# Ledger of designs, part 11: VHH binders against p30636

Target 1, 243 residues: p30636
Amino acid sequence: MSKKLKPFEILEDSCASVCIWLNGEPTAISNRAENLWNKAKYRVATDGAVNEILKRKSFVEWPHIICGDFDSINKQIDTKNAKVVHLPDQDYTDLSKSVQWCLEQKTLTSWEFENIVVLGGLNGRFDHTMSTLSSLIRFVDSQTPVIVLDSRNLVLAVPTGDSNLDVNLEMTTKMCGIIPIVQKETIVSSIGLKYEMENLALEFGKLISTSNEVTTSQVFLKSSSSLIFSIELENWVYKLDSL

## First folded at step 25 (VHH)

Design ac2
Fold by ESMFold2, fold request of step 26:
Structure ac2 (fold): chain B 243 residues (1-243), chain A 120 residues (1-120)
Amino acid sequence: as target 1 above (243 residues)
Amino acid sequence: EVQLVESGGGLVQPGRSLTLSCAASGFTFSDYYYGWYRQAPGKQRELVAAIYEKGKLYVDSVRGRFTISRDNAKNSIYLQMNSLRPEDTALYYCARFTSGVWVSEGFDYWGQGTQVTVSS
């Protein structure tokens, strides 16, 4: 059965989202990301993000939740009125633990939200970016979509099988990539891209779909394995400290 | 000497069909992948279709109308062009490339081209 993916809903005023702020590099956070954070129904910061949020205190709301393992802190965090949640499991990344905790809140504390949006997971050390992509794949079959956003990119996982992806064309440059990051044979067919794939095998070291282009607001993808879909946002600007 | 020789072009009315052929010689045909590119007067050359080890790729404007295929026994690549439109008018080139090449990247060799003109 076809899955409906609506990642641009996170940008609509009526959408209830959890926003997770990972340790953000200053260049990864834009006015759009700050607005999304401020409008989120639930704001969750990892312990590594707190100092960056403090630097932006004139522009961003304080988190509702501060979470993490806290073992790497040499100084106490001033949590103010945020609830502190200790997530000590060393077998999982901060992002994976944070996402899992948020999903549990739908049952445990009756949180109501349609999306989880993640800020700050696509910049800095490249291996941390790969870890973010791994977390997206881990949660690809969740009933609640997980979307990563920075100033330039919107990134999500697309599940195995048939998917219909809604794209707000006016919010994008339309430039996109379809990335076969899962270590399984990945055969893709598409409708709604400039370069349409017909049962095309994608594999790192052989063929990956970069610099493709979305041509319609409804993109169909059929895939034999989970994919990473990336699309470039229109009017992207990195925030600078020179203000 | 590596050669790719296109044929099958011509003048045709809108809605009709043509089959383009590309005969390859001077190398081991089965070691490579192939594509068709086109260039209209005053425009940039664009990919039309490509055929890989597994699967095919088409530019959106021709998907469902054009079919790329290959015949390893005849060292040939084909482009079946159905429901032709005036916008398909162009010089069509056959191209060769190796694995690891996405459609926006360079190719090794191409032919001299065959002209397709779609006009009332």
Scores: ipSAE 0.663, ipTM 0.875, lowest interface PAE 1.1, mean pLDDT 86

Design ac5
Fold by OpenDDE, look of step 25:
Structure ac5 (fold): chain B 243 residues (1-243), chain A 120 residues (1-120)
Amino acid sequence: as target 1 above (243 residues)
Amino acid sequence: EVQLVESGGGLVQPGRSLTLSCAASGFTFSDYYYGWYRQAPGKQRELVAAIYEKGKLYVDSVRGRFTISRDNAKNSIYLQMNSLRPEDTALYYCARYSSGVWVSEGFDYWGQGTQVTVSS
C-alpha cells in the first residue's frame, strides 16, 4: 500500500500540529515558522530555544512545554506557566527525545495531533543538520508525520516502499531533492518530477537526486530504502501570513 | 580517437516513432555512462534521458514515450522515441560521462547530433 504523505497540511488551519522549536540559528525561524508556532495545538520548546523565544516574545506565543537536558538553558529563566519536562537521555538528540516524548503523549495522555512540525534544525552547525536528518529517519515509520521546516526548506523522511507526496506547488520553488541517506541500497522510481527516475540507484558519492524539480502536486516515489525529501519553500512571506 | 556518432534522425509525422542510435568508438564503452540530450531551435540543450549502472532517468516530457538503452556488445546507445510530438523537434546528442552524475554534470564528450523533426 502506498503511504500518503501530506507535509503541507501543516499550513492548514484545520490541522492540529505539535510544533517543536529547536535551538539553532535565529534566521532559521522565519515569520512563517512563527506563525506555525503560534497556531500549533501544542508548542514544545527545547531548552536552548527558550532564549530565542524570549527574544521574540512580542511575536510568538509561549511554549506549553519546555523540554531537554537543560544544559543550555539559563537557570534564571522563568519558565512561566510552561510544563518543564526533563529528558536526560544523552544517547539521543534533543530532537529525537522531544519527538519521542510528544508521540508518547498521544498514547499516555489526551494529546491529539496529526503531525509534528520541527522548526529549525537544518541550519547552523552541519552536524546538527545531520542529526536532524537522522532523527527524521528514526521516525520514518511513525504514524505521525514529522516535518522539519526552516526559512527555506521543508524536509521529511520518506519510508521504504510506495509513497505519495502531496506537494503545494504554490508554496515552493518546486526545487527539490531525493536523498538516499541510509546505508542501504536505494533504488528509486518516481512520478511527478522533472527528472523522473526509473529504478535508479541513488548513492552518496555517485548519484543523488538534487536540483530536481517537482512538476505536479502529486509525487509518487517507490524506494527500496528510506529517503529524505527536501523541497525549497517560496520566500513569499505574505502568502503564508494570509493563512 | 573518441567518437560518438548519432544516427536515426529524420522527418516524421506526429505520433510516429524513431529510434536513434549512438555508436561509440575510441574508448572502452563499458567504462562510461551515457545520455541523450536535445536542443531545439532557440532553446537550451536539455537532458532527455540517461542510463546509469542501475536505472534510468528521463525528463518528464518524454517519460513513457522514450526509452534509453545500451548494448555493450555493439558499443551503442539507443533512444527509442514513440508518440513523437512537434515539441520533440530538436537536434539530439549522444553524451558520455565517466560516473553517475546528475543531469548535465560530468558529461565529457558529445556527438555531432542527429536532427529529429516532427511535423505534420
Scores: ipSAE 0.850, ipTM 0.945, lowest interface PAE 0.4, mean pLDDT 92
Fold by ESMFold2, fold request of step 26:
Structure ac5 (fold): chain B 243 residues (1-243), chain A 120 residues (1-120)
Amino acid sequence: as target 1 above (243 residues)
Amino acid sequence: EVQLVESGGGLVQPGRSLTLSCAASGFTFSDYYYGWYRQAPGKQRELVAAIYEKGKLYVDSVRGRFTISRDNAKNSIYLQMNSLRPEDTALYYCARYSSGVWVSEGFDYWGQGTQVTVSS
């Protein structure tokens, strides 16, 4: 059966989301991101995000959960009414640990949510952006979608096989990329893009589909390996740290 | 000297078919990738189709109607155009791509083109 991907559902008022605020750069946090955070059913902040949340206390709700490895924090933090969760495993990134912990809450604590939205994972150090993409691929087969968003970009993983992707064209510039980050043969066919691929091999150093364009609200992708799909959001603006 | 020579254009009625050919010389044919571009009067050149080491690419307006192919033994590239429409009227160019070039980044050589005119 073709997998249905509906990443724009995170922007609907009726969507139950977990929102993870990662230790990201301030310029990635837009009014859209603040609204997603505030309406999220569960708000999860990594320990490095707490200072950024405090700076925005007039605009954003306090997290339900603060998680991380607190060894790197010199001062005690005021957690207020947030539950503190220790994730001390040094073998995994803060993002991967946070996503895994959230998924486990569906069975361990009866959390109910339809997706996980990640804020702050697409900016700052470039190697952290690569780590975010690696985490998306790690969770590509989860029944709960993981979507990364900043002021300009919506990014998700597309699994091997057939996928139908719903795109809210009005919320986008339509500019998109189909990126083969998995280190195995990646052969793609598509319907619903300006440049339609027919059994096309994609590979870094040879050919990647950048500056493609979504032409329909339903995009079909068939792929021999997992992909990263990115799409540029309409009316993107992010806040600049002026100091 | 790199040379790409297109042929097979002409005047046809809507709904009919044409096959365009492109003969390549002056370089090792199998080392490169190829595409067909078209330019209508007063408009910018646009991609029609591209053929790579594995797989093909088509602009959405021609997918299902046009087929690109290559014959390494004859150093030739072809465009089979079916169900032609007046909007397909253009000068069609064969183009050469270096490895690793997405079609929006341009190409390094093209021919003089062959005219396709679709009218009743």
Scores: ipSAE 0.673, ipTM 0.880, lowest interface PAE 1.1, mean pLDDT 86
Fold by ESMFold2, fold request of step 26:
Structure ac5 (fold): chain B 243 residues (1-243), chain A 120 residues (1-120)
Amino acid sequence: as target 1 above (243 residues)
Amino acid sequence: EVQLVESGGGLVQPGRSLTLSCAASGFTFSDYYYGWYRQAPGKQRELVAAIYEKGKLYVDSVRGRFTISRDNAKNSIYLQMNSLRPEDTALYYCARYSSGVWVSEGFDYWGQGTQVTVSS
């Protein structure tokens, strides 16, 4: 059985997504991210993200949901018409709790969506980036894909077994990485990369695939463990609005 | 003294096959990993194939046509090149890797090379 991964569908007008805006560095949120946020069927902001959303009120819609444990937002703020959701579990990160809560809304409140898109979580404190990757792996087998996007990167988890990954080459520099973050033997084979892997063992401290390159719009990956796949987006900028 | 000596190059017609060999000496062969690189006239050197403890890696332009292998008993690395094309014309180098090095990040030793010319 092959799993089909279509992460660039989040950029299509017809895709119904939940968009989660994490507290993070302002430079992580590009025009592309603002457009994803505005078109999202459900907009979820963590409590620490509210101030950045306010700074961008000319360009972005207000959240439907503001969630968190509210430790980072200990002052009165105007939540306006957003629903406030308390996520108190101290055993999980804000991202993991937010994703889990959104998935539960499919059954508990009949939310309908095809993807969860996470804005941020790949910059700022490095341990938060590691936590974001851990959360992607935690949800790798979810029926609803979770994709992380910032100004430069699109990142997702790839499950164990066979996967076909659709890549919109025109939206990327094609530069990609295949990262064996799971603490299990990771043997990878691929078709559609500049450096094709044939039953190649990957492991931090030994061999990881960085600076690889997508050469076709359909990438096949076979892996004995879940992977992180990253790809660099075209026209990324931190300081200039050219997107 | 570390030595890697390539052989097996030559002139060959398009569509034919050729086997390159690399004889290694001066170190414990089984402790390392190996690759083949090539450099066409006026071009940058590029990876062709690599062989690690578990698995192999090929540049996309040769996958399915070329096969890298090793023989620990003969301290040798091979590149079987099938369905050769004029674009495969290059000086081919055998290279040794320290473990944990991704192929785009280099290698620690390489030979003098053997010329492969694909022409009618």
Scores: ipSAE 0.664, ipTM 0.878, lowest interface PAE 1.2, mean pLDDT 86
Fold by ESMFold2, fold request of step 26:
Formats: sequence, structure tokens, C-alpha cells
Structure ac5 (fold): chain B 243 residues (1-243), chain A 120 residues (1-120)
Amino acid sequence: as target 1 above (243 residues)
Amino acid sequence: EVQLVESGGGLVQPGRSLTLSCAASGFTFSDYYYGWYRQAPGKQRELVAAIYEKGKLYVDSVRGRFTISRDNAKNSIYLQMNSLRPEDTALYYCARYSSGVWVSEGFDYWGQGTQVTVSS
């Protein structure tokens, strides 16, 4: 009955991932993100991300798929061997459309992968960040986890009910947030956080759990509604093994 | 004037229990939320427990041993401390939160504190 959430598996060499590169500010893409992209079994770039990938062409692999409505792509850019997929629906964000398309590939093209990692979507326009969180909630019950990552943050949705969340403590500062983004009563209980919640009501404009801290490698969460969980990643550029 | 007065501290042996009380006056008690904090010598003040409109929050080191409660009719909050350990030795403070303030964001009023000493 408890859902098992293992978001740090995306960092393991043996994990088969789809990696989606969204358009965003260049500083959101770290060396960690470049490595995740390069090792991904399937690399999907939105049309807005192609320019940044070109700037990094000596360090990152070319996409397998370029998707979007093509309003941002340079007309003269050579797509090489990437498959171009037109996703024109204006009622959904690039993130939602690309995630949905990737999930469909398990059936339509027999893609095999264990998770979807999204690079970007947590920077740039603030309303796009809110849309990213909304999309995470939309896919919270998918058999295939969706995890958003940038240089400082790992973010995922936690479903209604009981969840056990595995945390690789060495990869994080342990600072975390439990965010009640769904417009529905949200009552949370937890084990494995510095501030343990006991049937605590969370609501924007009243209480949200920010600057909480993971104290164990397995965090239990019970919630009456879906949540956003965020955790701060250790800065790999300046990290020392003894920190 | 806003006042928070703690009581119920004392010297107690490990494994035993104490109940702390905090009497509030000078404001409308039901409009606020409350917590207990503690400070051991040479240490920073740390949260022990908080009680909100719906639900409670405990620092991980006391979960399962301590229970916070409130009585709006008596304008009081309580901390039931079971299975006390030497590391629970500290000066315990009652604190008041404004509505919509998470525990990491600070407090507006504190009491004088009541000493709890757990010694074999």
C-alpha cells in the first residue's frame, strides 16, 4: 500500500532514463545535468533548448528527439539524425506535452526506461516554474516517475496516501520542503524529517513546510493530497568529500 | 501586555515523566499557535514541539515521547514529557506564533522558561 519513491536512482549508471532538456536559463544546467543527459538512454530536447545544446556541442550528446511547436528553433539549424516531433497543442506546456509523448513511446515504439528526468523548468519565468509543478502533479500517479532537476534542486510529486522516499543524504544539503500545491485539503504526517508533522494541515496562506531537513535516508510521508517535495542538492562544483 | 508563564519543571530521574504548563494572558489565546523550545547550556535554542490549528509538529528527537496540547478555555498549552533522558535537560520556553508562520520563520513572544533537569 505504500508507494516507493526512489528519485536518486536517476544518478546511478545502471538506471535507464529518458532525459528531457527544457528551455531555461543556461546556469540551471550543471555538469551533473550534462552527465545525466549524456548517459540517458533517450535524449529529448524541446525546441527552445536546441540553442543551448548547440552552445555546449563539445560536451553534450546530440538529442535523439527534438520536439515542440518550433516557434523558437533557428530555421537554419541542422537537426542531423534527430527525429523531429511536432507537438502543436497550445493548451499544454512543453513539459506536459513532452512527458506525455515519452510515456506513449513505451507502447508505440517499445521504448524501455525506468524514469523521466527533466532538466530545467525551475528557472526563467516564474509562471513557468509554477506550470512545471502543476505538470508534476498531473503525472504523479504515472507508473514511470518524473523528476525535475537543476543545479541546486531535485523536485518530485508525492502521491496521496503513504509514500516512502529514499534520499541519498550525501548528495544533498538535507534542506527540504513539503509544499501543498493542490487546491484540496492537505493533511500530512511524516517520519524522517527534523520537523515531524502529525496530521498537520498545510495550505498556502497558512502553513507550508519550508526549511525542513531530512534526517534519515528513508522518509515516510502520509498525505491526504498530492504534494511537491523539494530537496536541495549539494553543490558538486565546490563539494569536498568530507563535507 | 502579552505574557507567557511556564511552570512544571524540576529535577527528575531518567525514564520518568514531567508535564510542563504555559499560562497565556494579555491577548486572545485562540487567535495564535504555540510551541515549546529548549536550550541546553552552550547550545542554541531548538524547537521541541508546536501545535497549530490542525495538527502538531515535533522535533525528531522527541517524537513518540513528548506530546503537546492546548486548552483554549484555560488559555494554556502543555508539554507532556515521557521517557525522559539526560539529553532532554534544558531550559524550556513557551512560544507564540502569529497565524501563517512556519516554525523556521521565528516567533513574536517567549516566556522566561522553566528548567528541566534529567539526572540519575
Scores: ipSAE 0.609, ipTM 0.858, lowest interface PAE 1.4, mean pLDDT 86
Fold by OpenDDE, fold request of step 26:
Structure ac5 (fold): chain B 243 residues (1-243), chain A 120 residues (1-120)
Amino acid sequence: as target 1 above (243 residues)
Amino acid sequence: EVQLVESGGGLVQPGRSLTLSCAASGFTFSDYYYGWYRQAPGKQRELVAAIYEKGKLYVDSVRGRFTISRDNAKNSIYLQMNSLRPEDTALYYCARYSSGVWVSEGFDYWGQGTQVTVSS
């Protein structure tokens, strides 16, 4: 059975999303990202994101939740009406902890959402980017998709087995990557790419599918292990106030 | 001397099939990856298919119609071309890869090419 992935639904007004604002490069959070944040059903800010949100207070809504270990948060900052959630576990990244917490809310409370959108996490410190990717892989089998965005990229994890990615071609440059990131043999077949793979082994240090191109709105992937899928967004996607 | 010699090209009608062959010599065949490129008149060279240690790569326009294969015993690479179309008309090159770089033009050796013409 093929898993259907619809990462571009996050851009639709009808989609109920949790939006997680991670600490990251300010420039990575575009106007479009602000709009996504503002329209999100649940706004979750990590402690590291609070200062940036404050700087943008004229443009962005205040978070519903502020979460983290609060190592970096200024205690003098007024959290206003946000619920503060302490996530002290240092064994996991801020993203992982935040995602896990959100998923728990879906189970334990009345929270209803279709996906988790992560703003940031792909820029700035490279080790943070790696942490983001690791977190995506951690939740790859979640029933709730996790999508990471910056001003240029849409990134998600693709599970083992058969997957069907729904791609909005108009919103992208079509440039994409299929990246083997787990430490397992990764044999991949594809349909819907410019360079189609047939039981092709992908491996860091050898062959990875970068600078590939999506050619259809439906991309089919078969993989022996989890993958990272990345696609480049059109610049105008982040310049528009509304879709 | 390193050599890649293509053969099997020709003039065919649309819908017909051709099999291209590339004979390699002058190096350890198994140490490399291989691919087929083509260059149509007025167009840039394009990767058609590649064969790696595990798996194959095809440009989308030939997927399902072309099959790349290799025979280590014969030091040869093949491109089975079925359901040929006029747009498949090109000079086809066999290429050797010293590394597994994705869709690289960095092949270290290529043949002289064999002409494939598809016309009614």
Scores: ipSAE 0.878, ipTM 0.956, lowest interface PAE 0.3, mean pLDDT 91

Design ac5
Fold by OpenDDE, fold request of step 26:
Structure ac5 (fold): chain B 243 residues (1-243), chain A 120 residues (1-120)
Amino acid sequence: as target 1 above (243 residues)
Amino acid sequence: EVQLVESGGGLVQPGRSLTLSCAASGFTFSDYYYGWYRQAPGKQRELVAAIYEKGKLYVDSVRGRFTISRDNAKNSIYLQMNSLRPEDTALYYCARYSSGVWVSEGFDYWGQGTQVTVSS
């Protein structure tokens, strides 16, 4: 069966999202990201993100959850009414731990949500960006999609096999990349791109699909291994009605 | 001397088929990848199709109509063009790629081209 991926459903009013705010470059958090954060059913801030959230207190809602190992958080910061969740496992990044924790809430508690939106994680330290991608791949087979976005990019993992991506063309420049990030042979076929792939091997150091273009609102991918799909966001601000 | 010589172009009516050929010489054919480009009057050159070690690439406008292939024994690349349209009218070039560079100007050599004209 083809996996339906709807990364842009996060814009739908009926969609319940967890939004995770990662520590990173302030410029990575756009007005669009702020709007997504504010409308999220569950707002989860990593410990390192709290300072930035405080700086933006006039524009963004306070998190419901603050989580992490708390090694970097300012001790003087008042967590207010947020629930503090300590995630001490040092084998995983704050992102991975946060995503995992959120997923667990579906089974352990009454949390109901359709997707996880991660704000940031693609800018700043390049090794952190790579860690973000690794985390996406880690959860690629999750029934809950994980979408990472910053001011310019929307990124998600595409699982092995057949996938159907819904793309909001109005929100993007249509410029996209299909990246073979895992260390497995990656043979890809596509429908819905400017440069269509037919059983094409993608490999770092050789051929990777960058500066491709989405030409339709539905992109079909067939891949022998997991992929990263990236699409450039248009200079567009998602406007929400007053909360 | 490195040579890529295109042939097979011509004038055809819409809906007809044409097969382009590219004969390579002067280098080890198997060491490279290949593609077809086209340039219509007043337009930029664009990739039409490419063939790599594993797999093929097509510009979306020709997907399902055009087929790129290679024959190592003949040091040749082919472009089978079916269901031709007026918008396919262009000078078609055969290109050599030294590495797996994506789509753009990754070729290091190309031929003189063969003219394809699709008109009723």
Scores: ipSAE 0.881, ipTM 0.956, lowest interface PAE 0.3, mean pLDDT 92

